# VH-VL binders against Uncharacterized protein C1F7.10, part 36

Target 1, 238 residues: Uncharacterized protein C1F7.10, of Schizosaccharomyces pombe (q09921)
Amino acid sequence: MIRILVINPNSTVQMTESVKSVLDDCTPPNVQLEYLTCPPEGPKAIECVSDGVRSAAVLMKYFEDHPPQVDAFLVSCYSDHPLVTTLRETYRKPCTGIMQASILTALSLGRKVSVVTTTKRYEPLLTDGIHAMGISDSVFAGIASTGLAPLELDSKPRAEVDALLARTALRAVNEMGADVICLGCAGMTHMAHVLEKAVGPNIPIIDGTKAGVELLASLVRMNLFTSKQGVYQAVGSD
Below, E stands for the ipSAE of ESMFold2; O stands for the ipSAE of OpenDDE; V2 stands for 0.75 times the mean of E and O plus 0.25 times the DockQ between their complexes.

## First folded at step 21 (VH-VL; framework fv_olinvacimab)

Design P3 (from M3 with heavy chain Q106E, light chain S92N T94K; at its last look DockQ between E and O 0.02; V2 from the best seeds 0.00; counts 0 for: pae O 10.3 > 2, placed apart)
Fold by ESMFold2, look of step 21:
Structure P3 (fold): chain C 238 residues (1-238), chain A 124 residues (1-124), chain B 107 residues (1-107)
Amino acid sequence: as target 1 above (238 residues)
Amino acid sequence: QMQLVQSGAEVKKPGASVKLSCKASGYTFTSYWMHWVRQAPGQRLEWMGEIDPSGGSTYYNEKFKSRVTITVDKSASTAYMELSSLRSEDTAVYYCARGGYDMFTEYLRPFDYWGQGTLVTVSS
Amino acid sequence: NFMLTQPPSVSVSPGKTARITCRGDNIGSKSVHWYQQRPGQAPVLVMYYDSDRPSGIPERFSGSNSGNTATLTISGVEAGDEADYYCQVWDNSKDHVFGTGTKVTVL
């Protein structure tokens, strides 16, 4: 039984429940998922770089007091969140984030990946995070936003929202040159279906939470681990 | 369409408690947080606390934490705020406001709908 | 405690532009929301996430946020725009913080 800790790095329980609802129906065989919401002293949302830093600090203190008994860690935030690298520095067991997992999975399947999101607000930070992985624009087509303001999603009929998602996915494929798409938001199986219908059967659509779970399960099954030579070497181990 | 209807004005003496209600309609009550915000006469708005109705989790402004309790009745789509140990400085209009966490943007939502306000007067 | 400071008042002639500032340390890294409150009424959201306009708010309302200052701009000001205006952010210490308020007077 492979135990994977799925970490919501903000303190909002609704986000954890959303991720759980996505994963409950598609957990791989012989995998047990455990879920953690950042303790309440952590930020309720990650809106800037300093929120991410505070979130990681709270969680690392939590793990000092509550040593995790799991085989791998998944950071369930579609961002360049510092908890990923902090966990890699701290533990030998595999760790990734849903953004990293989605991009690596997509590039195993297609030549040029786009991320489809609902808002442009994250585009600069996500772009910087993907580039920080060493992923160049030669294989990254960019971020495609629906152009919806957040409250417009609440007020629009579902059919209109679906049409905007379809247009966004088609723009990523037809205008930006993507042949594989990553979902830029956690836990929305409905959005995956809408994008699949829009772009047809020849374009893979990657859910980062599912990709993250499967990738980590694979690494554990292969008896692989986080490198302890170089950047992730534990301090004081020589 | 969407509506937050608050309970009526209250007059209280110092040291008493007050419990205000806010009934929601026109949206899925458990999908948004409910916030309580007050405004003393001639003063700015002051956030008091919040509740996520789906799980009942709360967070309070430290200024009020020892005296405020926010609860919900999910079956009635109603949020409540109780403020104890009332002082004359608690004389204010108290609003409920809809907010929460936006799953698509991962930001905290603005207060996009407000109740009509409930005047609480605390006097000897 | 995080503080948001607004000018107490702004006077503007009809048809001209009102600019309402909201100052806070590094407010440019936060999402700023704006509320209009007419006398005796509940606040109404007029801008959110710095520059997004809710349904029913005229395009002459716009917002910006950078550095230590967020600004609500009302072009083509009309008499109906007379109200108190409050900015608001979520403070990383977990509180929602409102600005001191600005009374806009259309003369």
Scores: ipSAE 0.503, ipTM 0.816, lowest interface PAE 2.8, mean pLDDT 90
Fold by OpenDDE, look of step 21:
Structure P3 (fold): chain C 238 residues (1-238), chain A 124 residues (1-124), chain B 107 residues (1-107)
Amino acid sequence: as target 1 above (238 residues)
Amino acid sequence: QMQLVQSGAEVKKPGASVKLSCKASGYTFTSYWMHWVRQAPGQRLEWMGEIDPSGGSTYYNEKFKSRVTITVDKSASTAYMELSSLRSEDTAVYYCARGGYDMFTEYLRPFDYWGQGTLVTVSS
Amino acid sequence: NFMLTQPPSVSVSPGKTARITCRGDNIGSKSVHWYQQRPGQAPVLVMYYDSDRPSGIPERFSGSNSGNTATLTISGVEAGDEADYYCQVWDNSKDHVFGTGTKVTVL
C-alpha cells in the first residue's frame, strides 16, 4: 500500500474537504490518501509569497512534533510553494506540488499549456514558478485568471463562478492558443467539468491534484526518491 | 478582406418601423455571431442584440427586446435588424459588428469588425 | 444592471501617456475590451481580454484590469490617437455593456 499525504497548506478545512471529495472517488489502486490541513497558525488562504513562507514554517514545525508516516508528499497549493522545496530538502520521500504535477502531465498531452487560475494577482507569480521549472514560453501559453479570490470560489453564486470559469477557459484556448489547460487552483478540482463543457472534447483539462497523486504513486512504485545530491542534499530523514 | 457593408440612411416617422441590413464578406458568415450596436448623437455605444447565423439563436438587450428583431439570410451572408415603434430617441447611427468565433461559444469574443454604420433619423 | 463608468475626457500632450479608466464592480473578474472611435467613424477594436492587442494596433497601447478598474494606457500619444474610447464587458445576463466613453484630446 502506497501512502500519500495530501497537504493543504491553507488552514481552511473546507479546501481540504473540496480536494478530498474528488480524490476519494478516484484514488489509484493500492494507494491510500491521508489529508492534512495546515494548523490554524497558518494562513487561511495563501495569496502571496509571504503566506507561503508562513505556511511552510508552520507545517514544518508540525512535522517535527508529528513525524510523517507516509511514502510521499503532495502539496495541494497551485504555486511554487516553499514547502515543496523544504520537504524535498528534509526527506528522501518523493514530494511534489500540484502545479508541477499538472505542468508535467500537460506537456505529455499537448504543446501549448495554459493555466486557468483565480485572481489576476497570481499570474506573475505562477508564471515565475513555471519558468523556474525550466518551461519556456514556446510551450507555455500563459496564465488566464478569472479575477476571483480563492475563497470566493465557494462564496460566490455558483452560476457566476461557472460563467467566469467557462469564459476564462475559452480565452485560454481561443486567444492564448492553449491546447491543454491546467486548473490553477486546488479549489477548482471539482470544477473541471465546467471547463470541459466550455472548451469542448479536444482540450484536456488537467487537475494537478489528481496528476500529483498519480505521479507520486508511480515514483514510489518505481522505488525512486528525492535526490540527495545537489539542491536537496541538506540533512534529511526517510 | 473581411467587410461588413450596411444599408443606407433612413428617415422615419414616429411609430414606424425600420429594417437595416448588414452584408458580410471575406469570412465564413455562419462561424461568427453578428451584433447590432447603436449610438445616439453624442452618446455612448449601446448594444442592442446578437444572432448566431448558424442556428438563428438570438439574444436581445432587455431595453429593446419588445421592439427589435434580428434575422439573417445565410444564402446572402446578410444580417438584418428591424426596430419597430420608432421614437425620436431612436435617432442614432446603427452598427453591425462581428463577434467572436469558436467551435462552442462564439459570442464571447470582442467585436473585431464593424460596419460603416447606418444613420436612422426619426422625426415628426 | 452592470455599469461601466469612464471619465468623460482625458487631455494629453503629444508624446506623453494617456490613461483611460473603466470602473465597474469587480470588473477585474471580467474580460474587458476597448474600442477606439474617431470622429465620424465606426469603432475599432484596440484591446481585448484586458491586455491583448489586435493585429495592427501599436505597442503603445496596453491594457490592464484588476479589482474594480480596467485601464487602457496609450504611451507616446500621437495626434491620431485623439478619439473616443469605450470599454466593454459581457455580463452574466448575456448583455454586452459599454462604458460611458472617454474623449481623449491631444493638446
Scores: ipSAE 0.006, ipTM 0.508, lowest interface PAE 10.3, mean pLDDT 91
ESMFold2 (binder alone), look of step 21: mean pLDDT 90; pTM 0.931

Design P4 (from M3 with heavy chain Q106E, light chain S55Y; at its last look DockQ between E and O 0.02; V2 from the best seeds 0.00; counts 0 for: pae O 14.4 > 2, grease 19.7 > 18.9, placed apart)
Fold by ESMFold2, look of step 21:
Structure P4 (fold): chain C 238 residues (1-238), chain A 124 residues (1-124), chain B 107 residues (1-107)
Amino acid sequence: as target 1 above (238 residues)
Amino acid sequence: QMQLVQSGAEVKKPGASVKLSCKASGYTFTSYWMHWVRQAPGQRLEWMGEIDPSGGSTYYNEKFKSRVTITVDKSASTAYMELSSLRSEDTAVYYCARGGYDMFTEYLRPFDYWGQGTLVTVSS
Amino acid sequence: NFMLTQPPSVSVSPGKTARITCRGDNIGSKSVHWYQQRPGQAPVLVMYYDSDRPYGIPERFSGSNSGNTATLTISGVEAGDEADYYCQVWDSSTDHVFGTGTKVTVL
């Protein structure tokens, strides 16, 4: 039984429950998912770089007090979250985030990847995060967002929101040159189906939470581990 | 028509407790968090705490954490705030306000709807 | 603890532009919201996420946020704009913080 800890690095339980609802229906065979929400003293949301740093600090303290007994770690935040690299420093077990997993999966499938997301506010941080992986614009087509403000999303019928997401996905393909799309939010099966319908059967749509679980399960099955040569050389808690 | 309707004004003695209510209508109560914000006479707005009605999770301003309790009755679409060990500096107008975590954008909402306010007077 | 400071007052003639500043360390990395409060009334949201206008707020209200300063700008000021204005952010260490408030007086 492969045990994967799915970590919501913000303290909002509703987000953890949302991710759980998606993953419980598609968990691979011989995999057990465990879920952790950042303790309440951590940030309720990750809206800037410093929120991520505070989130990671709270969670690493939590793991000092509650050593995890799992085979792999998935950080369920679509961002360049520092918890990914701090877990790699601490443990030999495989660790990734849903942004990283989605991009790596996309580059196995297509030539140019775009991330489709909701608000424009994500665009600079996600662009920087993807570039920090060493992913260049030769294979990254950019971030496509609807540009809607959150209160507009609350007031619009679901069908209007879906239509805007569909048009955004078509822009990513037709104008930005993407041939594979990553979902820029955690764990929403509805969003995947909307985008699939819009762009047609020749464009893969990748959910980072599902991709992350499958990637980690495969690494564990291959008996692979976090490198302990170089940057992650520190003695781990395995 | 969205409404947040608060309970009426209260007059209390020092050391007592007060429990205020905020009844929501016109939206799905469990899809938004409820916040409590107070304003002493001539002072700025001051956030006291919040509750996510879907799971009952609460967050409190450290200043009030030992004296404030926020609860909900989901079936009545009503949030409550109880402040104990009242003192004269607790004299203020207390507001409920809608906010929360937006699952589509993953950002925190602003306070887009406010109750009418409830005056609590603490006097000897 | 994260703090937000506003000028205590701004006076403006009808038809002119009022600029209300909100200062905080690295406030440019945070989402800034603005509330209008008329005497004896509850606050009303007039700007959020730095520069987004809620439905029903006229286009003459605009906002910006960079560095250590966020600004609410009201062009073509009308008598009805006379009120107290508060900025607000969520900060992950301090939680929700309101500014000191600015009274806008329309002469």
Scores: ipSAE 0.671, ipTM 0.871, lowest interface PAE 1.9, mean pLDDT 91
Fold by OpenDDE, look of step 21:
Structure P4 (fold): chain C 238 residues (1-238), chain A 124 residues (1-124), chain B 107 residues (1-107)
Amino acid sequence: as target 1 above (238 residues)
Amino acid sequence: QMQLVQSGAEVKKPGASVKLSCKASGYTFTSYWMHWVRQAPGQRLEWMGEIDPSGGSTYYNEKFKSRVTITVDKSASTAYMELSSLRSEDTAVYYCARGGYDMFTEYLRPFDYWGQGTLVTVSS
Amino acid sequence: NFMLTQPPSVSVSPGKTARITCRGDNIGSKSVHWYQQRPGQAPVLVMYYDSDRPYGIPERFSGSNSGNTATLTISGVEAGDEADYYCQVWDSSTDHVFGTGTKVTVL
């Protein structure tokens, strides 16, 4: 059985529960998911690069005291989160973030990918992260934000949130030319149906959490591992 | 026939607030977004913000975000735009325009219908 | 911030063709709309989604969009075509953006 550790780099348990509620119903065969919420020393919500650095440090320290006994790591933060890099450096086990997983999956389905996210503040950060993957603007349509803060997805009226998601998704397709949409927030995993209804049956909507689990499972099944020559060659525990 | 009818001209002093109205008719008010666009004398069109009448969701141009509030009265099929802390440079014709998307065609609509415009003059 | 630039003015003789350009970074990946504004009047949609004409707009109006430039073409220009023309797109960074506008003068 393949064991995947799904890591919420936020110290908010509700975010973990949100992801869990989605993944528990669609776990691949012969895969067991374990969930980890960032210790309370970490940020409640990651809203900037420094928050990411802080959460990564807290979690790496946690792993020193609690060595992970899993086959792969999924970082459940839609960003170029530093934890992904540090885990890849430290362990031989496959590791990915939900952003990377969603983009790679999307590129298997279309040629113009847009990300629908929450706050506009994330747009330059996500764009930079995606460019860092080597993804050019020829296939990247850009980031479309709803204007909501991540925590507002659960606190604002459902009708308002749905309306914003629908409009944003339509803009990604009709204004940005996207043929595939990625959910740009872990908190949006349960809202994919809103986007699907808005854009119609011809536009795939990618959930990075689901994509990440499937990707990691496939990597493990193929007996693949993180490269230990090059950027991740630093001495690790594996 | 689709029609947007705006309130009359306004004269305000610097520092005051103005609230304009735009009454829609001829279509389902909650099925389209309403936009506000202004145009200073001899200047280009400038988008100010938008609202989804069905849910009340709003987006604003960052330039006006701190001073503009867009609202709707669904029962009256009317959109409102309030601009506070008025300045002389806010002197302009203000338009409401229908946009959003059609739920049947799933097309994001351009601004296909415009109000007649409302002149707001800000002077000491 | 995303910006759209248009030539300030275009002069054309009656019966000739006017071309109004709208430049923006990778504008070809966006849907461009065009509006006509006659003096003292509200804007009127004359082209949407790059090349689609609204009902009532003559066939002599056409649109194209590729690369960094969208173009509104008016063939067989008439006196009534004298107006300001604005391109418009949506961008994630600036939401709805209008071009700087082009005054078309019929000589």
Scores: ipSAE 0.000, ipTM 0.480, lowest interface PAE 14.4, mean pLDDT 90
ESMFold2 (binder alone), look of step 21: mean pLDDT 92; pTM 0.943

Design P5 (from M3 with heavy chain T105V Q106E; at its last look DockQ between E and O 0.02; V2 from the best seeds 0.00; counts 0 for: pae E 14.4 > 2, placed apart)
Fold by OpenDDE, look of step 21:
Structure P5 (fold): chain C 238 residues (1-238), chain A 124 residues (1-124), chain B 107 residues (1-107)
Amino acid sequence: as target 1 above (238 residues)
Amino acid sequence: QMQLVQSGAEVKKPGASVKLSCKASGYTFTSYWMHWVRQAPGQRLEWMGEIDPSGGSTYYNEKFKSRVTITVDKSASTAYMELSSLRSEDTAVYYCARGGYDMFVEYLRPFDYWGQGTLVTVSS
Amino acid sequence: NFMLTQPPSVSVSPGKTARITCRGDNIGSKSVHWYQQRPGQAPVLVMYYDSDRPSGIPERFSGSNSGNTATLTISGVEAGDEADYYCQVWDSSTDHVFGTGTKVTVL
């Protein structure tokens, strides 16, 4: 049995429940998922880089007091979250974030990847994170945002949100030239069907959460581990 | 070469109706939505409505909804706009414009091609 | 009803930079398109999705959109840039909405 710890770096339990509701229905064979919500000392929501740093610190302290007994770590935040790097530095076990997982998966399926997200404010941050992966603009089509404010995803009429998502997805394909789309927000997981319907049967839609679980499971099955030479060479307990 | 060619100028009396045409060429007519936009002398552009030629779905500016009808003839790659109960304030240049790439892009695409415009004069 | 407000006129000397603003509530959350209309002519798309240029539009034209203001910037203004400029957005309540228009005069 492969044990994957799905970490919500936000201290909001509802976000964990949202992720759980998706993954529980599509857990791969011989995989057991465990869920961790950031302790209440962490931010309720990550809205900036400093929130991410604080979140990572809180969680790493938590792991000192509660050593993880899993085979891999999934950081459930669609960003270049510092917890991913820190976990890779600290442990030998495979670790990835849902953003990285989605991009790598997408690149296995197409040549022009776009990320559809909610608010425009995330566009620079996500772009920077993706570039940090070494992904060039030759294969990265860019970020397409709906324009919705973070809280509007839940407060706006469903029909309006769906319409915006559909349009945004179509923009990614028809204007930005994407042949694969990644969901750029955990809150969009349940809305993948809207994008699929809009863009048609020829465009894969990637959920980073699902992709992350599958990727980590495969890494564990292959008996692979985080490199301990180079950037992650720091010695940690595992 | 993509083109939208509109019908000629019209002179109408108040209370009458006018029906304008817009013939499209150089692209797949049913793949894009057609819009109608008017501009009164010295005034801003004003969106009137749109139609999906593939299915015939229409959406109108609430201001004109009771008086405007947009239709298409797919076989002729032509869009039509009929405005009834004409008033003096309806005196304007009327444009057709292409917008959208398919039936799902109705609100997304900008108006990338425009007709040359049709002047409609309403005078008593 | 969603409204877009533009300054009625902008005057600029040749070679200088013209900035045309389009204001609307939270317009930064919308995709803004821009049209150029020379006297007696039909509008021409010059910018779409805030900052994308159609083919044939020179790099002198650029666009931005944030907060409550979208901006069309024309650097190195030429006599041929004299025209009316309109911003446009889509809104769920009003569908397609055009700005009030800005007359750019090249001095």
Scores: ipSAE 0.007, ipTM 0.511, lowest interface PAE 9.4, mean pLDDT 91
Fold by ESMFold2, look of step 21:
Structure P5 (fold): chain C 238 residues (1-238), chain A 124 residues (1-124), chain B 107 residues (1-107)
Amino acid sequence: as target 1 above (238 residues)
Amino acid sequence: QMQLVQSGAEVKKPGASVKLSCKASGYTFTSYWMHWVRQAPGQRLEWMGEIDPSGGSTYYNEKFKSRVTITVDKSASTAYMELSSLRSEDTAVYYCARGGYDMFVEYLRPFDYWGQGTLVTVSS
Amino acid sequence: NFMLTQPPSVSVSPGKTARITCRGDNIGSKSVHWYQQRPGQAPVLVMYYDSDRPSGIPERFSGSNSGNTATLTISGVEAGDEADYYCQVWDSSTDHVFGTGTKVTVL
């Protein structure tokens, strides 16, 4: 049984429950998922580098006191979260995040990937995170959002938000040149359905939580591990 | 269109408890967090706690944590707040307020809709 | 225990500008929301994310936030602007925090 720890690096339990709702009905054979929400002293959301640093620090302290007994780690945050590299530095076992997994999966399926999300607020940070993976604009079409601020999303009927999402997905394909789309958030089964209906059957839609679980499971099956040469050599170890 | 309708005024004795209700309409109740905020006479607003109606997760202001319980009835689109061991200092108007919905910034969202308030009077 | 401090009152003549400050340590790195509360009424959101206006709030309301001070500015003050005003942020140590409140009096 391959045990994967799915980590929500913020302290908002609903985000953990949303990811569980996506994964409960599609967990791969011979895989057991364990879920962790960042302790309450961590930030409720990860919006900037500072939030990521605080979140990673809280979780690494938690792991010192509660050594994880799992085969792999999935960081369930659609961002360039420092917990990914921190876990790789600390443990030999495979570790990735849902943003990274979604992009790698998409590029095995299409020529040019776009990330579709609901709000424009995080477009620069997501762009920077994807570029930090070494992914150039020659294969990355950019972030497509509805253009709405978060409060505007809340004030609109869900059907109007769905229509904006559908238009956004069509723009990603027809104007930005994407032939594969990643969901720019975790735990959003409704959003996946809206995008699939909008762009039709020839455009893959990638859920990063599902992609992350499958990627980690495959790495464990291949008996692969996190490199312990160079950057991921633990600080203060010999 | 959106409406938060709170239960009526209450008069309580010290040491009793009170349970207030907040019925939501005009939006999907389980998609938005609900907050409780109180205001003693002549005082500032005080946040008491919040609940995610979809899963029932709660967070409380440490000042009230030992005495406050926030719950929901999803089928009735209604949030509740119960305050126990009432003191005269608990005399206040109690508001429910809707928080925003967004996975990344939920706690940064403003309280964009408020109930009419419920006066709770605690008298000796 | 994060604190937001506002002046207790501001008096403004009709047609002039009211400036309501909200002071907190490094508040410029936080998203600031503002509420208007008329006597006997529930609060009403009048500004959010520092400077965004909800639908129905006139352009004479504006906001700014930098350093240790956020400011709600009401130009062309009218009698109907007489109310209490509260700023609000979220903070990791204290959760949701409201300011001490400012009573705006229109003479």
Scores: ipSAE 0.005, ipTM 0.465, lowest interface PAE 14.4, mean pLDDT 87
ESMFold2 (binder alone), look of step 21: mean pLDDT 93; pTM 0.951

